# Ledger of designs, part 179: miniprotein binders against a2bj90

Target 1, 235 residues: a2bj90
Amino acid sequence: MSRSARRKTSALNTVLRVVEVFASIQGEGPFTGTYSVFVRLAGCNLRCPFCDTRYAWSLEAGKPLGVEELVEEIARYEPSLVVITGGEPLLQRHPLNSLVEGLESLGLRVQLETNGILPAPARDEQLWRVYHVVSPKDVPVRVPGAKLHPSWVDYARATGRAWFKFLVANEQHVREVAEYVAKLGIPRSRVYIMPLTPEKLDMKELLELHSRIASLAVKWRLNFSPRLHLLVQLP
Key: E = the ipSAE of ESMFold2; O = the ipSAE of OpenDDE; V2 = 0.75 times the mean of E and O plus 0.25 times the DockQ between their complexes.

## First folded at step 21 (miniprotein)

Design TX10 (at its last read DockQ between E and O 0.94; V2 from the best seeds 0.88)
Fold by OpenDDE base, look of step 22:
Structure TX10 (fold): chain B 235 residues (1-235), chain A 83 residues (1-83)
Amino acid sequence: as target 1 above (235 residues)
Amino acid sequence: SPEALDEAQWLLKLARIYQRAAERAARRGDYDKAIFYLDLAVELLEEALELFSNPEIRKQIEQELQTTKERIEAFKKKLEEQK
């Protein structure tokens, strides 16, 4: 295959369907409080009834953006972290690897948000080098078709660059998470529980729910993820 | 215990938070989301019911459970009508 044919095939894997790009504070998981640019990719392999980003479920909801253009757009924000989220970012795996390569070439740190259904990065992928927050949708809340791909546990052990974030409402949910991660051999230090918050919750109720779930996190020796952006009224 | 009562009261409050969220979702035609939050409310109300010993409170929770279950069935029907 000629050098020209390799350049044309590389060009086809350089477009992402992007819903939005914005700067904020990372409100969730191990990077909570970090000034971040969020890249919300379009398309999801789930239809979680509790999803707050339903507008990202369709690939058609995203605009096609070139990887180079997107890297330049992200870089203008001078982020401390680039958070790649969406529906399910790994549905756009090929151009996403190119995006990561571009961002890393600028010295930018990258964190992926994923539902963990699709396989973890392989060693030859650019995605292998970044941080991942996996949000399983099979425990404690069961979304039809959700199952954590076992390769995420292996990736977490091999790299130390994965964390698992679970939505919880009560102590029973926290128990189910504790049992689930124990069964999979996920270290508790890599597990975050986060309050399952409905949209437009009153701030007093939001704070109380955070307090209750944080207390359960301490009781069960798990990490607590706030929804900090909701608490401080950022996007 | 006072701690058990506090927990039971919290579970009731949280159930009602999800019930309100469900009704907001249903008003938008998001019946899948409404059902999801009502299912959570049922779980929390059932747990709260186990913690309350007061017969009047228990009766109130049982009525709220029944009403919530009826709303779930109504929303399931509505969700099917959208398909």
Scores: ipSAE 0.873, ipTM 0.950, lowest interface PAE 0.5, mean pLDDT 95
Fold by ESMFold2, last read:
Structure TX10 (fold): chain B 235 residues (1-235), chain A 83 residues (1-83)
Amino acid sequence: as target 1 above (235 residues)
Amino acid sequence: SPEALDEAQWLLKLARIYQRAAERAARRGDYDKAIFYLDLAVELLEEALELFSNPEIRKQIEQELQTTKERIEAFKKKLEEQK
């Protein structure tokens, strides 16, 4: 059987529940500004009250797509980065590893967004080789049931491919983040603080909030993450 | 001193931003989101209260705190009714 036929056969029983696929700019974290295709997977193990993507909470919100079909769809956009997000993408871990394999075989760069409750990738997973932005939800926003799995810190140290991003509203929140990351041994170079931004702010308020949080990032010697897509009015 | 006044005024402004966001969320029936934003507003108002010594300003902030906490309780009742 040809290599193409074997690849198709191996993906026949691998399905992801996908809410949406779209092109935009990565607006947050270390890859801010990169032309990206976003793949939003269905299902989440949290119910964050501030969540901007509640429509992705239920697995039923996703349509079943074969992994090979999805890889082909993503590739047509010619992205500089593929951002796998959700819900919580690690709830679909097995087919997600298959998707990553397909994307990597085409030379596409992949970044995962995760709340970090489920463990970091093992060395034998395809996910081991991609980039991760981990957004813990227990500090400062105190979402019930959220706890960062300690393996993410070990993974970041071992690979250099994970960063940690926190929503903050004020300096008290930044202090809480600083104490949290120090306790866990996460170096400042891997930490981002990002403005806790309500929906539908006017541009003046949005810019002022960004300015205030960016100033705190400088003061506390942490990285700043904008929400660039909001500033430039992209999805 | 000018920096402290600017910070205190920003905290009040940000609290009001979150209060408005809470009311928008409540109009959509998202009472958990509304409560989350009002809890943030309470934190910011309490922080601002600590920065002002003027009794008239402190009284205004304390009244805003009281009103916001009452609103939180009202939204908690609405959230429970959705269950």
Scores: ipSAE 0.866, ipTM 0.941, lowest interface PAE 0.7, mean pLDDT 92
ESMFold2, look of step 21: ipSAE 0.851; ipTM 0.936
ESMFold2 (binder alone), look of step 21: mean pLDDT 88; pTM 0.877
OpenDDE base, look of step 21: ipSAE 0.872; ipTM 0.949
ESMFold2, look of step 22: ipSAE 0.843; ipTM 0.935
ESMFold2 (binder alone), look of step 22: mean pLDDT 88; pTM 0.878
ESMFold2, look of step 23: ipSAE 0.852; ipTM 0.937
ESMFold2 (binder alone), look of step 23: mean pLDDT 88; pTM 0.880
OpenDDE base, look of step 23: ipSAE 0.873; ipTM 0.950
ESMFold2, fold request of step 24: ipSAE 0.851, 0.855, 0.846; ipTM 0.937, 0.939, 0.935
ESMFold2 (binder alone), fold request of step 24: mean pLDDT 88, 88, 88; pTM 0.879, 0.880, 0.878
OpenDDE base, fold request of step 24: ipSAE 0.864, 0.863, 0.865; ipTM 0.947, 0.947, 0.948
ESMFold2, last read: ipSAE 0.847, 0.845; ipTM 0.936, 0.934
ESMFold2 (binder alone), last read: mean pLDDT 88, 88, 89; pTM 0.878, 0.879, 0.881
OpenDDE base, last read: ipSAE 0.864, 0.863, 0.866; ipTM 0.947, 0.947, 0.948

Design TX11 (at its last look DockQ between E and O 0.91; V2 from the best seeds 0.87)
Fold by ESMFold2, look of step 21:
Structure TX11 (fold): chain B 235 residues (1-235), chain A 83 residues (1-83)
Amino acid sequence: as target 1 above (235 residues)
Amino acid sequence: SPEEEDEAQWLLKLARIYQRAAERAARRGDYDKAIFYLDLAVELLEEALELFSNPEIRKQIEQELQTTKERIEAFKKKLERLK
């Protein structure tokens, strides 16, 4: 193939392994309530016992989808936000950067959800300009193999485009989060605590847990993240 | 105090929410998830125990702790056999 054809093929025919694409609202974190298209990428470098999306753990769970085709599919929804999630999306970093390029060329806002084990974006990556919600899995819930890569703190300070979200059940967990973020130098304005909700809670239990964790957020001067999609029964 | 009593009752309620979640997970064969929720329940029961003075209530919580820890060990054995 000619050099020009190879470059076009590399840029336009890069593939991602995709589990699902769907429209909903962003129910968590700083963009809660935003009309969003979710792109769930296959593969994860963790096996969190509380994971709600175990069907995305294996790379084989995803179908190969060309980046150009995926951009076209996403655009048809006319989203206010594109949420890239998974599994762990950064396991497919190279084609993910191509997807981000395509989405940004259409003026679409992009948010990544990551467990933060792999490094934050470099300045020359398309992901550098994207919003990130980082959910470390070694505090207060301790998942084997989880450790936040320190570059995420540097990235958050340099860009203002990263937030850190933690699942908590009680005040002891919130104290552990507060100690962890203080040690790492993460300002509290970038920290969200979110209720650790098991599946199939009835609405009264779900609301009560939200209320208790929200009160702790106020007490500890941290941001509160709901799981709004559960409260309004959206995917 | 009323605040301490409310917190103690909430901790018990939350522990039982996680115990029920663990049972649902175990019925599906998700023993790792079941163990995770039971570990949370143990933590919450231990916190609640520190807040109750009534010996009958404390004995109930201690029995619930023992039962929960036995369930954790049973699920760990099931998970290990699947490996």
Scores: ipSAE 0.850, ipTM 0.936, lowest interface PAE 0.7, mean pLDDT 92
Fold by OpenDDE base, look of step 21:
Structure TX11 (fold): chain B 235 residues (1-235), chain A 83 residues (1-83)
Amino acid sequence: as target 1 above (235 residues)
Amino acid sequence: SPEEEDEAQWLLKLARIYQRAAERAARRGDYDKAIFYLDLAVELLEEALELFSNPEIRKQIEQELQTTKERIEAFKKKLERLK
């Protein structure tokens, strides 16, 4: 391979397609309430009907950013957590490992948001060291092409750095989640249920839906994830 | 029971929340999202119907179910024409 081909392949492993970078509060999952920088990566392997970030589905919707430049941009916010989200971040796995290495070298904590379709991190990946919130789309919402990769269950057991977050509307959905995680051998302590909220919901209706789903979480002995950013009107 | 009645009223309210979301999606030409929320509304209306004993309320829910199912089929046909 020519020196030019090696420079092009090295440059490809150091560039991410990024939709947006912003600071906010983590509104969901085990890190709810944490001051966070969000990195929304472009491209998704799903087309969820309820997706609120459809603008991130195409890789072309993202701008190419160097990993070093992105690390410097994130560090300026002095975040308590870096949340890597998007469409599906693991579609950019190689440069994403380089990003994680850069962030970890600065002592920054990293959380990945993933749909769990692609394989979990291997032990030799920088991604192995970070926290993961896996959001399966096969249960209860049954998005076409969604299937949790089995390696996420193994990763959760090996590391204790994975949680599973499910969208639910009623008690039947919570039952389906409980049965699904029991079948897979996922501990209930690692499971979050979150209300399935439509866009532009009235605040009174949003609060009532949160209350109903939180009560079901207690009844079914599962963790509750709010949509805190919607409740406090943050990004 | 009063608890079953409260749950039934909540399920009806939630169904109507998703129906309104579906209508907003359909107005934007987002028929995939509209169908998804109407399917959820059907599930919730069917569950509410099992909890209501009042014949007049049951009749209203049955009519709302039928109308919702017809709208799903109408949006499926629109979605097929866009493919």
Scores: ipSAE 0.866, ipTM 0.947, lowest interface PAE 0.5, mean pLDDT 94
ESMFold2 (binder alone), look of step 21: mean pLDDT 87; pTM 0.855

Design TX12 (at its last look DockQ between E and O 0.93; V2 from the best seeds 0.88)
Fold by OpenDDE base, look of step 21:
Structure TX12 (fold): chain B 235 residues (1-235), chain A 83 residues (1-83)
Amino acid sequence: as target 1 above (235 residues)
Amino acid sequence: SPEEEDEAQWLLKLARIYQRAAERAARRGDYDKAIFYLDLAVELLEEALELFDNPEIRKQIEQELQTTKERIEAFKKKLEEQK
């Protein structure tokens, strides 16, 4: 392989397709309330009907950004957490490992948001060291092509750095989640249920839905994830 | 029971939240999203119907279910026309 071909392959492993970078509060999961920089990556392997970030589904919707430049941009916000989200971040696994390495070298904590379809990190990946919130789309919402990769259960057991977040509307959905996680051997302490909220919901209706789903979380002995950013009107 | 009545009223309210979301999605041409929210509304209306004993309320829910199912079929047709 010519020096030119090696430089092109090395350059491809150091560029991410990024939709947006912004600072906010983490509104969901185990890090709720944390001051965070969000990196929304382009491209998704799903087409969830309820997705609020449809503009991120195409890889072409993202701008190419160098990993080094992106690390410098993130660091300027002085975040308590870096949240890697998007469509599906693991579609950009190689440059994403380089990004994680850069962020960790600065002492920054990293959390990945994933749909869990692609394999969990291997021990030799930089992604092995970070926190993961896995959002399965096969239960209860049954998105076509969604299936949790079994390696996420193994990763959760081996590291203690994974949680599973499920969208729910009623008690039947909570039951289905409880049965699903029991079958897979996922500890209830690692499971979050979150309200399935439509866009532009009235604040009174949003609060009532949160209250109803939180009560179900207590009843079923599961963790509750708010949509805190919606409740406090942040991005 | 009063608790079952409160739950039934909540399920009706939540169904109507998703129906409004579906109609907003359909106005944007997002028929996949519209169908998804109407399917949720059907599930909630069916559950509410099991909790109501009042014949007049049951009749209203049955009519709302029928209308919702007809809207789903209309949006499925629209979704196929976009492919």
Scores: ipSAE 0.867, ipTM 0.947, lowest interface PAE 0.5, mean pLDDT 94
Fold by ESMFold2, look of step 21:
Structure TX12 (fold): chain B 235 residues (1-235), chain A 83 residues (1-83)
Amino acid sequence: as target 1 above (235 residues)
Amino acid sequence: SPEEEDEAQWLLKLARIYQRAAERAARRGDYDKAIFYLDLAVELLEEALELFDNPEIRKQIEQELQTTKERIEAFKKKLEEQK
């Protein structure tokens, strides 16, 4: 089978374990405010205690969907952005590359959310052209087994298509993030700090926490990420 | 200073936000999440304690710290029982 036919066959015959597909806004990171379709893939290589999506941890929580069917479902929403999230989407790397190929063929913009444990895309992967928001879980929140793969920093430098997002509660956490990113050579322009928000805060508390973390972002010359979907009460 | 007083009061408020989040998580049986939030609350209370000089306020924070640490141990026992 020719190289072109193999790529076509891979996209059409590959399945993903998918927990849910839904439309909303991207509430976090550099694409905040964008009308998006979220594709939540099953399976995660971490068990973060603060995780809001524990129902996606098991691969068995996902249902098999063919890549072609999924592309068609996503396209019906006419999204400005397709956000691939999970669990940890890179656990399904090969079929994920097939999904990206299908979405790219329709001109759809794709952003992946990852904990960064698995390596960054290689130059010959479809994921190479995708935007990535990498959320390391070993600083300041210290999840066992979470270790950022060093290739993500190299990828960010080579492509300009990766950003690093950290959950913080206070200034001590921000200091730890600043030290971490300096050690790894991650420029501050690529770094977001985001409020560590428990579920079901009242609006006054949610706004006050956002204000405090945003003030720290300015003080430390880092980018601030809201959790905008919480502020506007969207999924 | 007014800025230091404001920060100290915020740290206490945030610690209590995480304490309430921990109790909500514990009601659902998510004791690992509950412990995570209480660990954050302890950190915030310890930081706040460094900023207050008033002995009555310091005594209250120290009592809250002790209660929170006892709650962490209770939740650790609950988590182990779920195994």
Scores: ipSAE 0.860, ipTM 0.940, lowest interface PAE 0.7, mean pLDDT 92
ESMFold2 (binder alone), look of step 21: mean pLDDT 87; pTM 0.859

Design TX13 (at its last look DockQ between E and O 0.95; V2 from the best seeds 0.88)
Fold by ESMFold2, look of step 21:
Structure TX13 (fold): chain B 235 residues (1-235), chain A 83 residues (1-83)
Amino acid sequence: as target 1 above (235 residues)
Amino acid sequence: SPEEEDEAQWLLKLARIYQRAAMRAARRGDYDKAIFYLELAVELLQEALELFSNPEIRKQIEQELQTTKERIEAFKKKLEEQK
């Protein structure tokens, strides 16, 4: 089968298992505040105790959607950013690359959220050209089995299109993050610390935790990520 | 110092925020989440203990630590029963 014929056949049969598609504001990381469409993919290779999206853990939580139809749905929102999240989106890597191709053909900017266990994109993948926020779960919170794949550091150095985001509760956690990223050679400009927020905090507690972690970010010369959607009560 | 006093009081407050989150999770049967938050609370209580010299305050924190560790072990048993 020619390369052209193979691509046509694959595109016609390409589906993603999707939990939800919705518009909101990106509340975390380097794109905080951007009008975004979120695509939550089903399936995760971790069972983080603190996860606030447990409903996306099982592949069965997602409905099969054709990639072309999904691109059309996303485009109708006229987003400034398309955020692909989940679960762990890289579990559906092949159809995800097809989705990225479709979105980029329309000039839509794409960001992926990943726990970094599966390898970073290769140069010949559509995912190579999108932005990535990598949230390792082995430091400081130490989720079993959550080892960051070393290719993400190489990818970040080669492309400048990856950032690393860490949940922290206190200064000891920030120290552990600082040591971890220094050991891996991740520059501070690519590192975000973010408050570890349990469910149902009242607004005063939420703001105080944000303030404390933001002060630590300044002290340690790291970037601070809010959880802005929680502060402004958006999904 | 005022800064050390503020930090010590914040560590206690944050530990109790995580303890409340753990109890909420346990009532829903989410014992893995409960254990995670209680272990964070233990870390924070241990840090706070190093900043307080008052024997009565230290005794209160040590009792809270012991109770929290006992809850962790109880919830670990509950989690294993769910497997």
Scores: ipSAE 0.846, ipTM 0.933, lowest interface PAE 0.7, mean pLDDT 92
Fold by OpenDDE base, look of step 21:
Structure TX13 (fold): chain B 235 residues (1-235), chain A 83 residues (1-83)
Amino acid sequence: as target 1 above (235 residues)
Amino acid sequence: SPEEEDEAQWLLKLARIYQRAAMRAARRGDYDKAIFYLELAVELLQEALELFSNPEIRKQIEQELQTTKERIEAFKKKLEEQK
C-alpha cells in the first residue's frame, strides 16, 4: 500500500460525520437527569416514521469533524456524560471507536444510543467499555428492516453495560415488550418502556401520557423512561 | 366498571392525539408519519370500542374508525405518488 493510501485510510478512521453537538440533560433511560453533551452523528440504516431527527438520516447532513477536534469541543462543556446518538452511530464504527478512546482518556463517561440492528461491540473495540442504550424498532412498533442483532443480548449479559428501551402507547404494547424480552432472555431490570410521543404535544397531554405509561411500567414490573427533556423544555 | 370507563376515555383521547399528529404530518407531506400515527389511532379506537357499552358512543367510535381507515388509504396513495 502506498504512503498516500495509508494516509487516506488513517484519515477515514479519524473523521466523523456530525450533525450537531450540544449540551443538555439526558432525558431518557438509565442516565435520566445527567448533564450531558450530545453528539448527533449523521446517517441511519432505518427510516422510522416517528423519527424526530429525520434531518440526520443522510450522511451528507453531517459535517466532517476530526476526532481530536471533537474530543476538545466536548471536553470544554465539562459533561457528566457524553451521549453519542444520531441516526445510527454504529454506521461510523471505526472513527467512533477512536472518539471513545479519546473521551475515555480524559476520564469522561460515554453512553451510546443505538437501534441494535448492527452487531454489538467486540471485546477488542473501545466501544466495549462504554454504556449502551439499545432501542429495538421491531417491537412493539414494526419498522421495516428493524431486527435486534442477537449479540446485544450476549453483550448485556457479559458486561452489564446495556439497557433496552422500547416505545409504547398502551398496555398491549407493554405486553408485547414483556413477551419479547422474556423470549430473548433479557432481564426485566434492563428493560425500559417509554411513551410514544408525537411532536409538539400539549404539555397537559404529555404529562397524562407519561402518567399512564409509568403506571403500566409499575404494573408490568418494568423500568420507566420519561421524555424528561420534553417535560422541562430542553433540547 | 368505572375503571374500564376511565381507560376507554383515555384510549379515545390518545387516539385523537395521534390523529392530530397524523394530520400535521400529512400537511407537511410526511405521509409515512401520518399513516403510522393513524394506524396507532385505529388500534386504540378498536380497544376503546370493546370497553364502551353506550350505543351512541360506540356508533361515534365506529364512524371515527371508518374515517381513519379511509384517511390511511388516501395517504398510502399519496406516499406512492412521492416515490
Scores: ipSAE 0.870, ipTM 0.949, lowest interface PAE 0.5, mean pLDDT 94
ESMFold2 (binder alone), look of step 21: mean pLDDT 88; pTM 0.872

Design TX14 (at its last look DockQ between E and O 0.90; V2 from the best seeds 0.87)
Fold by OpenDDE base, look of step 22:
Structure TX14 (fold): chain B 235 residues (1-235), chain A 83 residues (1-83)
Amino acid sequence: as target 1 above (235 residues)
Amino acid sequence: SPEEEDEAQWLLKLARIYQRAAMRAARRGDYDKAIFYLDLAIELLEEALELFSNPEIRKQIEQELQTVKERIEAFKKKLEEQK
């Protein structure tokens, strides 16, 4: 392989398609309440009808940004956590590994949000070292083409750095989650249920839905994920 | 039981929340989202119907279910027209 081909492959591995970068509180999952910088990557391999970030579905919705420039931008916020989300961040796996390397070199903690369709990180990837919140889209709500890749269960067992977050509306959904995780051998301590909230929900209705789903989490001995950012009116 | 009645009332309320979300989506031409939320509303209304013994409430839920089903079919046609 010529020096030119290696330089072109290296350059392709250093650019991400980024929709937005912003600071907020992590509102969901095991890191709820953490001051975080969110990096929303462009492109998704799904078209979830309930998606609140559909503007990120196209790769063209993102601007090309160099990994170094993005690391510098993130670092200026002095975050307690960097949350990499988007459509599906793992569609940009190669430059994403470079981003993680850059962020870890600054001592920044990284959490990935993924739909779990693509394979979990391999041991030789920088992504192996970070935290992952996997949001399956095959249970209880079934999105066409969604299937959890089995390597996420293995990754969770091997590293202890993965959690699984499920959208639920009622007790039947919680039952389906409980059965699904039992079948896959996912420990309940790694499972979060989260309210399936529509856009522009009234605050009273939002709070009641949170209360109902939290009660189900206790009943079913699962972790509860709020939508804290919606409750406190943050991005 | 009072607990079953509270749950049934909640399920009706939640079904109506999703119906409102569906109608907001449909107004934006987002018929896939609209259908999704109406399907959830059906599940919740059917569950609520099993919990209610009051004939008048049951009749109201059955009418609401029929209305939601008709809306789904209308939105499926609209979604096909967009393809």
Scores: ipSAE 0.868, ipTM 0.948, lowest interface PAE 0.5, mean pLDDT 94
Fold by ESMFold2, look of step 21:
Structure TX14 (fold): chain B 235 residues (1-235), chain A 83 residues (1-83)
Amino acid sequence: as target 1 above (235 residues)
Amino acid sequence: SPEEEDEAQWLLKLARIYQRAAMRAARRGDYDKAIFYLDLAIELLEEALELFSNPEIRKQIEQELQTVKERIEAFKKKLEEQK
């Protein structure tokens, strides 16, 4: 293949389908409160009924964007954290590794959000070195087809760079999470429970739900994740 | 106890929060989301029913449960019509 043809092929393989890029705060999980740039990738391998980002389900919802240009756009925000989310970002795994390489070359810290169905990063992937928040959807919410790939537990133990976040509504859900993580060998220090919040709650209801789930986190000795962006009314 | 009474009242309140969310989703045509929230509401109402001994309160919860179950069946029909 000529040099020109190889460059054309490489450029096509370094394109991501991107729904949106925006600055906000990370409102969930271990990096809660961090000034972040969010990159929402198109495509998802689930159709969760509670999903609040249904507009990202289809690959056609994303615009093609070159990885180099995306890195430059992200860098202009001067983020403290780059959050790659979606849909399911690992559906675009190959160009995603290129994006991570570009961000790492600028010294930017990266966190991936994933439903954990696809395997954890291999040691030779750039994704191996970034942080991951894994949100399994098979417990307690029981989304069909949402089985956590077992490699995520091995990855978390080998690297210390993965945490597991679960949506819960009540104590029975928390019990189910506790049993699930114990069976899989996930240490409780890596587990977050987060309030299952529907859209358009008034602030009193939102705060009360947060309070109730936080109290359960203390009772069950698990970490609590807020949905801080909802509390402070940021995207 | 005061703790059991507080828990029982919270379960009822949370069930109603999810019922309202389900009705909002149904108005947008998101019947899968609506059914999901109504199923959660059923779980919470059944849990609350186990905590109340007052016959009038139990009767009200049982009536609410029946209403929610009827709504689920109606929304399942609407979801099939969208297919």
Scores: ipSAE 0.856, ipTM 0.938, lowest interface PAE 0.7, mean pLDDT 92
ESMFold2 (binder alone), look of step 21: mean pLDDT 88; pTM 0.867
OpenDDE base, look of step 21: ipSAE 0.867; ipTM 0.948
ESMFold2, look of step 22: ipSAE 0.851; ipTM 0.936
ESMFold2 (binder alone), look of step 22: mean pLDDT 88; pTM 0.873

